# VHH binders against Mitochondrial protein C2orf69 (C2orf69), part 3

Target 1, 361 residues: Mitochondrial protein C2orf69 (C2orf69), of Homo sapiens (Human) (q8n8r5)
Amino acid sequence: SSCSQARTMNPGGSGGARCSLSAEVRRRQCLQLSTVPGADPQRSNELLLLAAAGEGLERQDLPGDPAKEEPQPPPQHHVLYFPGDVQNYHEIMTRHPENYQWENWSLENVATILAHRFPNSYIWVIKCSRMHLHKFSCYDNFVKSNMFGAPEHNTDFGAFKHLYMLLVNAFNLSQNSLSKKSLNVWNKDSIASNCRSSPSHTTNGCQGEKVRTCEKSDESAMSFYPPSLNDASFTLIGFSKGCVVLNQLLFELKEAKKDKNIDAFIKSIRTMYWLDGGHSGGSNTWVTYPEVLKEFAQTGIIVHTHVTPYQVRDPMRSWIGKEHKKFVQILGDLGMQVTSQIHFTKEAPSIENHFRVHEVF
Key: E = the ipSAE of ESMFold2; O = the ipSAE of OpenDDE; V2 = 0.75 times the mean of E and O plus 0.25 times the DockQ between their complexes.

## First folded at step 1 (VHH)

Design b02 (framework vhh_7z1x_3)
Fold by ESMFold2-Fast, scan of step 1:
Structure b02 (fold): chain B 361 residues (1-361), chain A 121 residues (1-121)
Amino acid sequence: as target 1 above (361 residues)
Amino acid sequence: QVQLVETGGGLVQPGGSLRLSCTASGFTFSDYYMNWVRQAPGKGLEWLSGISSSGSRTSYADSVKGRFTISRDNAKNTLYLQMNSLQPDDTAVYFCAKDFGRYTWLPFDYWGQGTQVTVSS
């Protein structure tokens, strides 16, 4: 996969021929992972990664300070982003007769915005597993849904287990890929190629087995250090339809925390952002069940909601604003750290301002 | 909870007719503009027809104008599409759509499972 196009695709800014990325964003390595398995090897997602500054090839070209050797790297922060409807890779959006008008909000461009917002973090864009009619994002691995991706929430779908295993597998694949690129040595290139896409490798059964083989090889090299993911912290962000993933995770909290590994993962989540959440269905656009929200309030997670009139003041979708208000009020009443902001209140509601929430949250 | 349930699809010969129904629940049906949309195999969504909340205004895509008629019964919370002079290229899944924008927003807000219409001899 090439990430050079993602690095150079900026919105344009104020009057330049084209926007340039900040120095920090330009130093980040970009990886596209086309088939990352979750807990079920047959349930995979595509992920786009912008690695934290200093974890890429450009930092490897700079001389290090040998006196600053550390036996164990510091804990890392990871930002996980779930996109909304129509969002896809820039090249796919530009080829679509309707979606090209929203190309500034491609996965690469949003990842770049998030990298500026969270400069010391790994940025993960988690693409939906199915896109109906090239428009409707369907998170079939995270939530039970109809053909348009409209969710039907339950307490035991397995979204937390899928997310946790997806991250473990994605992180291990990313470390293998970054090691290959940073060292640029013949033997390492051969090993990485065999693990990532070689059909001649002996573990041809499923992608999960190939991932374990690559992970096992890398574990031998780094056996004296725990994976950074064990001590990592997380921010979760949903935008628009992507908020259905955050909502499903809330429904699963009570059951999910019974698994020691998932409980540890839940405790590593610092903050969750709902960015202009909304979908069709007339219910469960925002979580309003007191029992679910009581479990959520016990996590200590910090909550931010950023909404626009496009979602919460649309008279044709009046339930969205009501549910959002109820979500915020119940969590506040339960003593949770919750903030809510409404943006662009003096402008006409529009899809452009729906997307522009990314610029102001 | 908003529910839109489409019925009336099926297999029909070229030149034939079908009447589709969409039963709405979970919202005040009489307050909303309603639309019919279809998706043919291997194609994107195509907007076909819309009707104002009162039923006083209707609009149609050029591909179906004169052949299809949209109507509604607000007392029964039901939307209809009368389809006449059906052609093989009318073969598609037909969806009932709520809160569908034409000029100002994309169809992010749309609910229905669809009903299959197949036109063949």
Scores: ipSAE 0.000, ipTM 0.241, lowest interface PAE 13.0, mean pLDDT 76

Design b03 (framework vhh_7z1x_3; at its last look DockQ between E and O 0.46; V2 from the best seeds 0.00; counts 0 for: pae E 5.9 > 2, grease 25.4 > 24.2)
Fold by ESMFold2-Fast, scan of step 1:
Structure b03 (fold): chain B 361 residues (1-361), chain A 118 residues (1-118)
Amino acid sequence: as target 1 above (361 residues)
Amino acid sequence: QVQLVETGGGLVQPGGSLRLSCTASGFTFRNYAMNWVRQAPGKGLEWLSGISWDSGSISYADSVKGRFTISRDNAKNTLYLQMNSLQPDDTAVYFCAKEGYFTGHDYWGQGTQVTVSS
C-alpha cells in the first residue's frame, strides 16, 4: 500500500508510482507531498494523499479555465489524520531498530485502513514537522510543545490558519500532480518543484519559455485562485500524540471564527475522532475547560472518542482517564452528539492494542 | 535484569566540570535512545538531555543547553554526560534512563550524586 517512490525500472509512465498499491486500494491515486507550506511559508508539513475511490482530480490544471470544456468535479469529503509517536513512512520505520516492530502502523498502512473505513473520501495523512529522537511526534506548526511534543495550549497559536492553508496548498499541488495534463515528461516533481520554490533565481526565474519544466500551472498561483473546496466536508482524526492537534483547534475556536475563511472551514467540519489520545505532559491531555467546550458545542460537530486501557487505565498516568471522562461528560451535558467507547477491556494494556484501535473504530 | 549504572559524580566547585558515565547491561544498548535526568533534594525528576540510537538526534533542556554535552559509545554500551560551568543548582542525583515507548522513560540505576559547593 506504499505509494512512496516509483519503481526505478519504470519505463517513465505517469501512472508508475501507483503500481505499489494493494489490489483493493489500486483504484485510488496515491501521492506523497514532501513540503507543503501553511499560512507561514516557513512552516511546512509532509502529507500523504489517497484520493477518493473512482473520483480523481483529473483534467483540471488551471482553476477558472472555461475554454476547455467541463468544470472541475467538486470534492465531496476529506478525512484528515494526525499520526502518533513512532509512525512514519514504512521505509523509515524499517530502518529504526525499535520502530520496525510497529511497521504495520506506517503512514501508508494507516492511510489504507482509513480508505477502507471512508471509501468515498480523500484521505490525508498530515505528518508532524519534527520527530524527537526519531521516535516522538512533535506538531510544532500546530501547537507549542516541549522537546517530546507534549503540548502547552493557548488560544492564538494559529493552528486553524495553518491547517486551512495547508489543505488549500496541498489540494492544489495534488490536483496538478494527479492530472498530469501537462505532457512535459522529465523529472518534473524534482526539477519543477525546485524551480517553483527556489528563492535564488535572478534571470527570469522559472517563469518563462526557457525552462519548460516550470510551466505546469506555475502562473496559477494558489493564493490568487482558491482551489475548489466549495461544499467540501471534513472529518478530523487524531491518534495518540496526534490528538494534541485536535485539542489545540478546540482552544482556538473562539478566536479563529473571527476570520471569515476559517469560520467557513469550521462549519464544514462534520466529525472529529479522538483515537486513544494521550501523552506524558501531566495536564490538558483532554480538554476540560468549560469555556472552551461551550464554544466547541456551538459548532454542531459530531464527536467520537475511542480509547483503550493502555491510555485511560495506566496507573502511572492516572490523569488521562480522569480527563477523558470529564471531556465526555461536559460535552454530553452541553448537548453535543458524543459517542465514547473503551476497546480491549478484557485484554492486558499493550502498545499493540493501542495501535489496534485503528481496526475497531 | 536490565541495569544502568551511573558513575563519575562527586563534589565540585562552582564553574567546575564533571563527566558522568552510564554503563548499560541486559538489553541491546545500541538499539535504544538514551536520556539523562536528575533529581534535586526534595524535588521531582528533571529531564536534561536525550540521544538517539545512532547519535543523529540530540536534544537538551534549556537549563543545561550550552553547558552539558551528551554522547554515547555503542561498542562499550556506555552513555556519557560532559558537564561544564557547573552551578550550585546543578546539585542533584543524576540518572541515565533508557527511552520507553510514547514519551516515557525507563531507568534502572541508583544514580550518581553531584554536589556543586564551595
Scores: ipSAE 0.348, ipTM 0.709, lowest interface PAE 3.0, mean pLDDT 78
Fold by ESMFold2, look of step 2:
Structure b03 (fold): chain B 361 residues (1-361), chain A 118 residues (1-118)
Amino acid sequence: as target 1 above (361 residues)
Amino acid sequence: QVQLVETGGGLVQPGGSLRLSCTASGFTFRNYAMNWVRQAPGKGLEWLSGISWDSGSISYADSVKGRFTISRDNAKNTLYLQMNSLQPDDTAVYFCAKEGYFTGHDYWGQGTQVTVSS
């Protein structure tokens, strides 16, 4: 009783309308990469990118030779997010008779939430390759999965290599696409109607000039640094079913480190977040094997776990809470610093609070 | 109050057919994926098939592919399982299940007995 309840997670309180406005703007900024190959060309994923809002290069208003030198991009931080069941692109969710009630947690809207949480970071949503029965997210390209996406972990599946190659290919694809957007913005002609009421007469020509053409005021050139692997760092986030990807990566650490490129990638991962992990199958929701966790503890990666009663206090799925405790305890015994929080402990378990972990982690 | 009621079980000879029905109430049936599962004597639960809300995604366990057909009538709030070429190994209690969020089998009916014997 009281453990498995479905209810709309649309936050009816403050920020609902403001979230909608921000989500619409962010959805227009999101770049959807519909077919990104991984290590095996037949195994591709869809990715969604929300680029950092920082400006790399101002519009060139100076005379001279602005094209002779191109500055190197600064080191970048990338957040990789693996969504759970139900979550999809906003357009698809709004056409689904059940999933529309969770549209606030669409891939685009979560990307927006993550951009606020991780400012100055590139936000990547890595979509599962299969949605069983229009509901269950199945990460078949990362981990051996049953029909419902419950994992069967092993050391040799190739999840690290798949993720690495997805990033290489996604970065290349996004570089081409972002450069095209910059060219389009630069070549877009101003319309005379945008300048018709030019009352921009300045009152003081010596200082504080406010002479703006409607071209400068109405159109801004946005310069996005393309994603780059040079000195890049990463945060990995799994939510709900998406945690199976993080778990599979842990199983592969010992063997994956033998590849120099993959080892360098592992060393670039600063932090991993497990957000309210859960799935069917009776086991394997949290990694509890000491040999696997010993390899993980050697990486020095910062670990965060954020859970809610929906997952860890469900009597019908009692293994989830038990495994979570073991995961945290074993890593602590190995000397690893683990931040662990249980949210909404004084509220009844709910799907609404399961999703709201995105707001409080 | 969610309620799932299975009917249509019974005794059948090997090679015979049965059609199971599951009548749903207490929720908006047409919005949810539905499943059939069974439990044979001395065995654990076995998932058999699932069908999406629009019937556009249907899947079967290998043990029943080609012999069983899942369908639904959203106007009647009813899930069906047509079982053909039944064999003694198909003897079990058959349950329908409403898909819950993030668990796959959140609500179960009481089941209907299917017995295949001479």
Scores: ipSAE 0.075, ipTM 0.558, lowest interface PAE 5.9, mean pLDDT 78
Fold by OpenDDE, look of step 2:
Structure b03 (fold): chain B 361 residues (1-361), chain A 118 residues (1-118)
Amino acid sequence: as target 1 above (361 residues)
Amino acid sequence: QVQLVETGGGLVQPGGSLRLSCTASGFTFRNYAMNWVRQAPGKGLEWLSGISWDSGSISYADSVKGRFTISRDNAKNTLYLQMNSLQPDDTAVYFCAKEGYFTGHDYWGQGTQVTVSS
């Protein structure tokens, strides 16, 4: 009775190569443009630019036939983002004893989120001209507002003219800054720890100057192709308080179209997003005037609304939900391409979900 | 529980001065912006002035600009309003208000009466 010992072949542990995708999410460097003038030299805004991820077209030098028309650079798409209350630079938010909890929604972080949402696009963050008590965003250069940034919409404030000239000037400045190698890269890492090494005086004479050849890290010159305004397409995004700018632009459409340059700019706008619109005023959070919306319907702009219970189900601000519903209804009745989504409907209304709309829209 | 207690109100002649104080408790006072508002008889609430947590940002309504001065002492959990050149139209109940998120003011005191009369 020969007990054949079945040698249990120990299955060799396939060392699963943990591809540590060290996604070094190369923190795409934002260009900060301070004090960009609009239509009036006294009306200026600060802008943050996140350039499109240049595909490193490895020009494989395929010996290209000389006669191929240089493919016209694909029309450059630009996303214009108007921030809400509390949102500021990450460094400012982290130092604020109340706003630090919302640091994930800093201007730089939101620009990064938008760059993922809109691949191959330039992301422009257009900062408000005033922050009341470091909290309330006031778009005083775009819309007449009270001290807290609650809007008084009208037809002739000059928001379109301001936006157009702001973009013209920002595009020119971004081109000039890129030509000048002095990209003041706001590297977070330039918290140079001024380790003031106290010069301990120790005298000892050891000579060996090993010239550490600083290997020139190939700064892959992201070829910032200067954006041309003439061939550009636009997406406009307002978040919370930033929606007051979008609303003001709607009020001005009829008059703005009379200027040939502004009309061309309006025609280059493809899509508008209202993300959880709100302000401290008692009305006109959403535009519900049929005459204004009729002018808007003639543009062919695609409209997206993304809202949360924090704004549209607030019992203390019940007009917001009513106005939102009416806005969407009127646009639908006018035959516009409009979408409306209410996010986080199964959760309690919260400021966290208010900000999280950036992740899900 | 959050509490705001206004003091320093009273009767004053036109051209006179008062200093209001608001003592805060039940929250970390140094972390929040604070405001002064008033309500005159038969009128709505009027915002007067605000001060950031660090006193680095201060704002005034046009009605009180150049006459009133807001300040704070975070070590004492106290907000102040120095009122100079008082006029009969400044007669109101004055309230201290804590700034909330996105909705404006979230807590108010009971107020202190200021009466400007000859």
Scores: ipSAE 0.781, ipTM 0.922, lowest interface PAE 0.7, mean pLDDT 87
ESMFold2 (binder alone), look of step 2: mean pLDDT 82; pTM 0.838

Design b04 (framework vhh_7z1x_3)
Fold by ESMFold2-Fast, scan of step 1:
Structure b04 (fold): chain B 361 residues (1-361), chain A 120 residues (1-120)
Amino acid sequence: as target 1 above (361 residues)
Amino acid sequence: QVQLVETGGGLVQPGGSLRLSCTASGFTFSTYWMNWVRQAPGKGLEWLSGINTGGSETSYADSVKGRFTISRDNAKNTLYLQMNSLQPDDTAVYFCAREYLRGPYSYEYWGQGTQVTVSS
């Protein structure tokens, strides 16, 4: 449950220790949420949270958490990260006969990198719901996918609604639970006990009212979601296969805006990062539909793409670089604020540099 | 240069059999997991089967389990797919693919593909 601080660090940084957390990251509350429901309670994801430094999760206020400003809390910023293939918890990766070589890019280690990049923000790692052959990340709750997690995009899968409800539920659970075990119990109780909190009556009226009450309570819960989330801002990051989630969200924008709560959520997104995105298949690795991108350009979201020769200069996957250029060109032509960078151009394409995009974006 | 070449496709009647071969060159074949995938007309990619470096571990999609058998001959740098009890729904272009642990692109290199048509 706690990391041993072994002295195996390199000059200028820690590396080689199982838990190489910096002093800044060590001040953050770390929480693993094993089963967080989305809009559909049967569709859940596992999340890792590094809370903002000084946040009140099982801890006293630290210097830097402004007690003087307590009646006027600062706006919260949340960073949502969707990992790529092979990425998993450090313990799982180290046990795998091939994935152990990429252990520096475990969910914990990437969360640490993001905490340095986005100080005083909540860092959420959203794990995929299925891994094919313990290697291929499949975001089945966010996008229709084949066995490898390669997407088949559509306009109405429900990715935005899933993400919004997942975040609401994850944040509420993070405030209310002190351990992973407690979260598992709460999730089972929520599924099992629709009418039991009522005083010993199981009448049809109670059950019928309970169903309508749950629907109204869900709408009311969305209306009453914590003030910190109402005023919260968001950054969304996809890495590699994780970019399929960002892509699906773009396809859904036109329909998602019709839901007032989802429209408010979309307006709270400030920035989206595509980190060396792509997947297997013949095409459609980057969004190039003008109608979809026109809708995206109307959001005012700031766009960053960071790619490497590993993805965009691969002769066996030549469509990726072409689609990336098309994505950037169309958004630029539409007047969107887009930053695009190609990293490690002086080095041979490599999986190491594919992952190292995390260090330079 | 890395190259994968699929052969053995063709037209077969329902209930028939085909054996696909994939010849690899330009890399050390015996050090890579290999896979068979297919793409039906107008549909997305479907993974069918995977085989480890030594051939001791295999995995199959439920749609083909019990009908298809993957195997490899490292001395010949060749991957095989024995397809039995073929159905019209098996009509697709079949690809062999070299796996490398590289993020969303789990298949580093793809072959040209070989067409399998199951029809009367």
Scores: ipSAE 0.005, ipTM 0.292, lowest interface PAE 11.1, mean pLDDT 76

Design b05 (framework vhh_7z1x_3)
Fold by ESMFold2-Fast, scan of step 1:
Structure b05 (fold): chain B 361 residues (1-361), chain A 123 residues (1-123)
Amino acid sequence: as target 1 above (361 residues)
Amino acid sequence: QVQLVETGGGLVQPGGSLRLSCTASGFTFDDYGMNWVRQAPGKGLEWLSGISASGSSTSYADSVKGRFTISRDNAKNTLYLQMNSLQPDDTAVYFCATDRPIYYGSGSAFDYWGQGTQVTVSS
């Protein structure tokens, strides 16, 4: 499904009055941040956020004690997703003569799938900074790449520093933006259309341009208890080409941990998922260097790989399956918590099943 | 066994012309868009031109637009690059590549690259 909180996207409503009311109450807030700076203000990414639903933050299971000080809110969990080739905003994909066939795997639709998979978490889709030929995702802010986005890994590119600052800036921008929008709860013009920039029937309405270039906003000073990333935990997910970001982060672990803030961030990562990773180029689609993986094993991060025959049983790209097996074997031998699953083994390999890994992981 | 074999490179004088060929085998050539890419000495890969599976659509990098022409012959499983008005800066190894996985790949990465053919523009 697309970002249903953007009311200009899918008009028509639900089939029944009771169902439409239930869906309305349980809807997540959706926010598109068109330009979020990393550590280098000149290097920015677009992010899509599905915030946890209001009901998900409700402390119904903790009835409270009226005579006692209010208990602390539960720790925040954030899921960070790096999309693969072809994936873009739904509106862009549906207008493309080839990519429309994969529209179910748009950034908004995948974010919705991830929100169901991780119901009490903030879902962040981190869009690549460049797409070559409208097909090849290029993570130029995260990894040195050729023009097709095939990576050339090194130990000091700055991917961890970029990711950490990107998250800090995105979170602050999102909290300021969400706080400002909540001030208009009584306004009859308050249509939930915060997923993306589009022609809106609003005078001086919130647009992507308003959060585009500003790292800090004096106008949106916090007026509620501010949540903090200091006690947050993270899950990182790469899909297909998006796995090059996770791979680069592994190469940087030894150097990145020398920065106290980055070391603290690394320690807050709980789990990393590789979803059907692989790309062209003949090699280096999975990390197989023992020294790099030894550093990774020291983190205590939980590893899950979910692969399909599309990537790992392709006789024409035999290196992918061999590298995946070696990645899992070395990490297991180092005592890391690693789970590996191969999906759709009884079906013919297909691009459809490559994408459908999102449904079964 | 998938193979892409580039031929037609060589030494040519500035202002000269060359025609590169890329012969494909081991897959259904007419199901795949094709690309030409080059790598100059000491530089990264540069995409030059693409052609759709049917040959009905072509695209070019600004650096070669108007000088290079991409074409294909699906009956011969062959991709071509006609290079005119060659400049010293065109000196590179030239590669052909599919526009996506040939069999069951990662989706949308240039899946197979030929060995390349050297083009040197010098007197």
Scores: ipSAE 0.005, ipTM 0.314, lowest interface PAE 10.9, mean pLDDT 76

Design b06 (framework vhh_7z1x_3)
Fold by ESMFold2-Fast, scan of step 1:
Structure b06 (fold): chain B 361 residues (1-361), chain A 118 residues (1-118)
Amino acid sequence: as target 1 above (361 residues)
Amino acid sequence: QVQLVETGGGLVQPGGSLRLSCTASGFSFSSYEMNWVRQAPGKGLEWLSGISHSGGITSYADSVKGRFTISRDNAKNTLYLQMNSLQPDDTAVYFCARSKWELPGDYWGQGTQVTVSS
């Protein structure tokens, strides 16, 4: 059987299953949101959205009877991805003297890989707020960090509230941009007005610059539904340094669930993926505190870890493999649904295979 | 061949000072961030300090902040760690490491032993 037969069934079709995963991914609309505020309006992140394709009405369907063809949006699944070190937009990486060699793992290229992996989901890449030396990803809005982005975890930093408000604002900002009729009102009335009245400390040029289409997706199909938090479900993915965000969210679970809105958001998370997590600092690269993991086990979230020898079998960074083993062991002992896989075990450890975890998870 | 060689370790009494050096060869030293990391007996690696390619930006682990100073001489392809107010808990093998895209990085030295005891 083919991937199309496994993914889609069409009883009564004229001639077998069709494989359309690549066509669906190529027809997705891509948006860059340059300044999305969190709970603190002075703390913003840039987000890349690759919207789900083939689920909405095409814009060309409007000439029919639109009142008869406007169903309520179906429930949405959203994948939130936190990149690792080096990862940036393709254009930025290709111009960097060292990072150009990793250009295949740009934010756009990884978003495309994730769209193939999660064909009917909205893909959100949440870019770090600061890149130290254009290399080290620093999630300063999500976790207390040193200048290279190495984290110091605590229970009350506010990562969950930041993430939740970031999503609320990103969904609102992208909503009208994915609707042909609403886009003109948003651009000419709402954004221009907001920019002129914004406090002096919040600037980005404001002339419709907050949301723009990606060049990679200019030719994508016009069918869509705008993102909506109503009945939304979430998968969270961290890669390498990006795993520090997932780790910080775990530390905050006990306090975060006291907020009714955050508790509802936590309950909407279905799955979390740690992709080859690990960083310098000598400790807390994986969460190993039983009290924190007991709170996590109560959520019912499904856990997947995908690691490579680059992180977990480096004798010079032995804490990473030890902590990963302890993380998986404690969660398993607590009865959590945990899957752990090590990839590329017969190849020499390499930075290339560290990135290639995206191909096999 | 890429090579990093640490020197300057030894035995020192508590409260004493040492200056470690790391000499780099086989690559463009001035194009890379450099780091100091250590491994105490029976423990994993601990990152201590990092310095940008130009030397204009430095960072430190909280355990050594205010006591250790990282610096570099790009003309000599040499990285330094000035260690002051040494404590018995600073006893470790000290490694220099090159950063390319992850911290610490893809190349490490053989290490130099620092022992702090009376």
Scores: ipSAE 0.005, ipTM 0.289, lowest interface PAE 9.7, mean pLDDT 78

Design b07 (framework vhh_7z1x_3)
Fold by ESMFold2-Fast, scan of step 1:
Structure b07 (fold): chain B 361 residues (1-361), chain A 122 residues (1-122)
Amino acid sequence: as target 1 above (361 residues)
Amino acid sequence: QVQLVETGGGLVQPGGSLRLSCTASGFTFSAYSMNWVRQAPGKGLEWLSGISYTGGSTSYADSVKGRFTISRDNAKNTLYLQMNSLQPDDTAVYFCAKLGSGYYYTSRPDYWGQGTQVTVSS
């Protein structure tokens, strides 16, 4: 568990904080939010957060009497990730008779990968509301689906409203939790003493004092400059089954923009990534309806697709590759610059390479 | 050319046992995870069990856990389901399915057999 060594890192919960070679990732605040309501309080999701590096840690170099107006906080960037089938917390995956083989792709490990890929962003892993048999991800709050999570898309399910309210509520809860955590550490001070065994592997003198001071600075910074979602920008990422959420959001664009708050949210989305999307069902694994894609093209959102032979070159699931090609073609014809890459073309198709798209996108 | 053929269904008394078999052809059976799914009269599809391509990992629906055992013989391209302590609620058509990478979807999975009828009645 040394901070100077690369590891499969679980930067979440009481058992999850481990060292990595990245000082930025190691310094991130990690929160698990078990019950976050959307617009409907009966519809909740669990979220894992890696806060942006330096959140609450920023202090001005020199103290002094304020002779000038305090500066505005910088704009925030948020990355929202929707996991695929079998993905869960590391502890749950390792105890499953099939899922243990994919433990490197746990929610904590993927969040760590995303934190390296997006170094100055909040990383949100949005866990599905139901997992059928602890294996099949079911996004019941985001898309109409059967008992196994297979989607049936429509134009007005409420996925955008759910996502927006979920994010607002999650962010507010995270601010309250970070403020309470900083205050509790400062008041009790006994827990902070254990920081020496983890983050203070090297360096001379003042280790415990520096850690205590940084934690106190976190409290003060948060008090003076509470972050706001009003100036935030967003990147949305779906992996495998998680792509059904991105697909549903596309179907809702025309109706969702009629709500001024949701329209503002849509305008704050900068980029969307489809990571090896596809599922069984014979159709509708990628969006191919011209009317839906015309609405999408009007948003100015940047699109990236990263696929592998596992999904798009499987002769037993030939519709996936055809639908992906149509998705890219229609968006290109509409004037969108779509970046599309196929990875691992020289290797045999495999579930391992399906997951390894996280390493190369 | 891909074909899955289920056999071994029939009439059995409550508390009895049956063993289902599924023979696969037209694809490399040993390279894929396999599944058993059933459909009871007037109900939707229910996933029951899955097995990894080597047979080293298995998973079960809560409704059958402890009563059913999935296994495979890659040399014979055959999937099995041993069903013990059968209940009237187990009455259904049982399907063998290859469901891309082992993921299950009810709409139209990759490959299904024609099914074999299991009836649990006295």
Scores: ipSAE 0.000, ipTM 0.248, lowest interface PAE 10.8, mean pLDDT 76

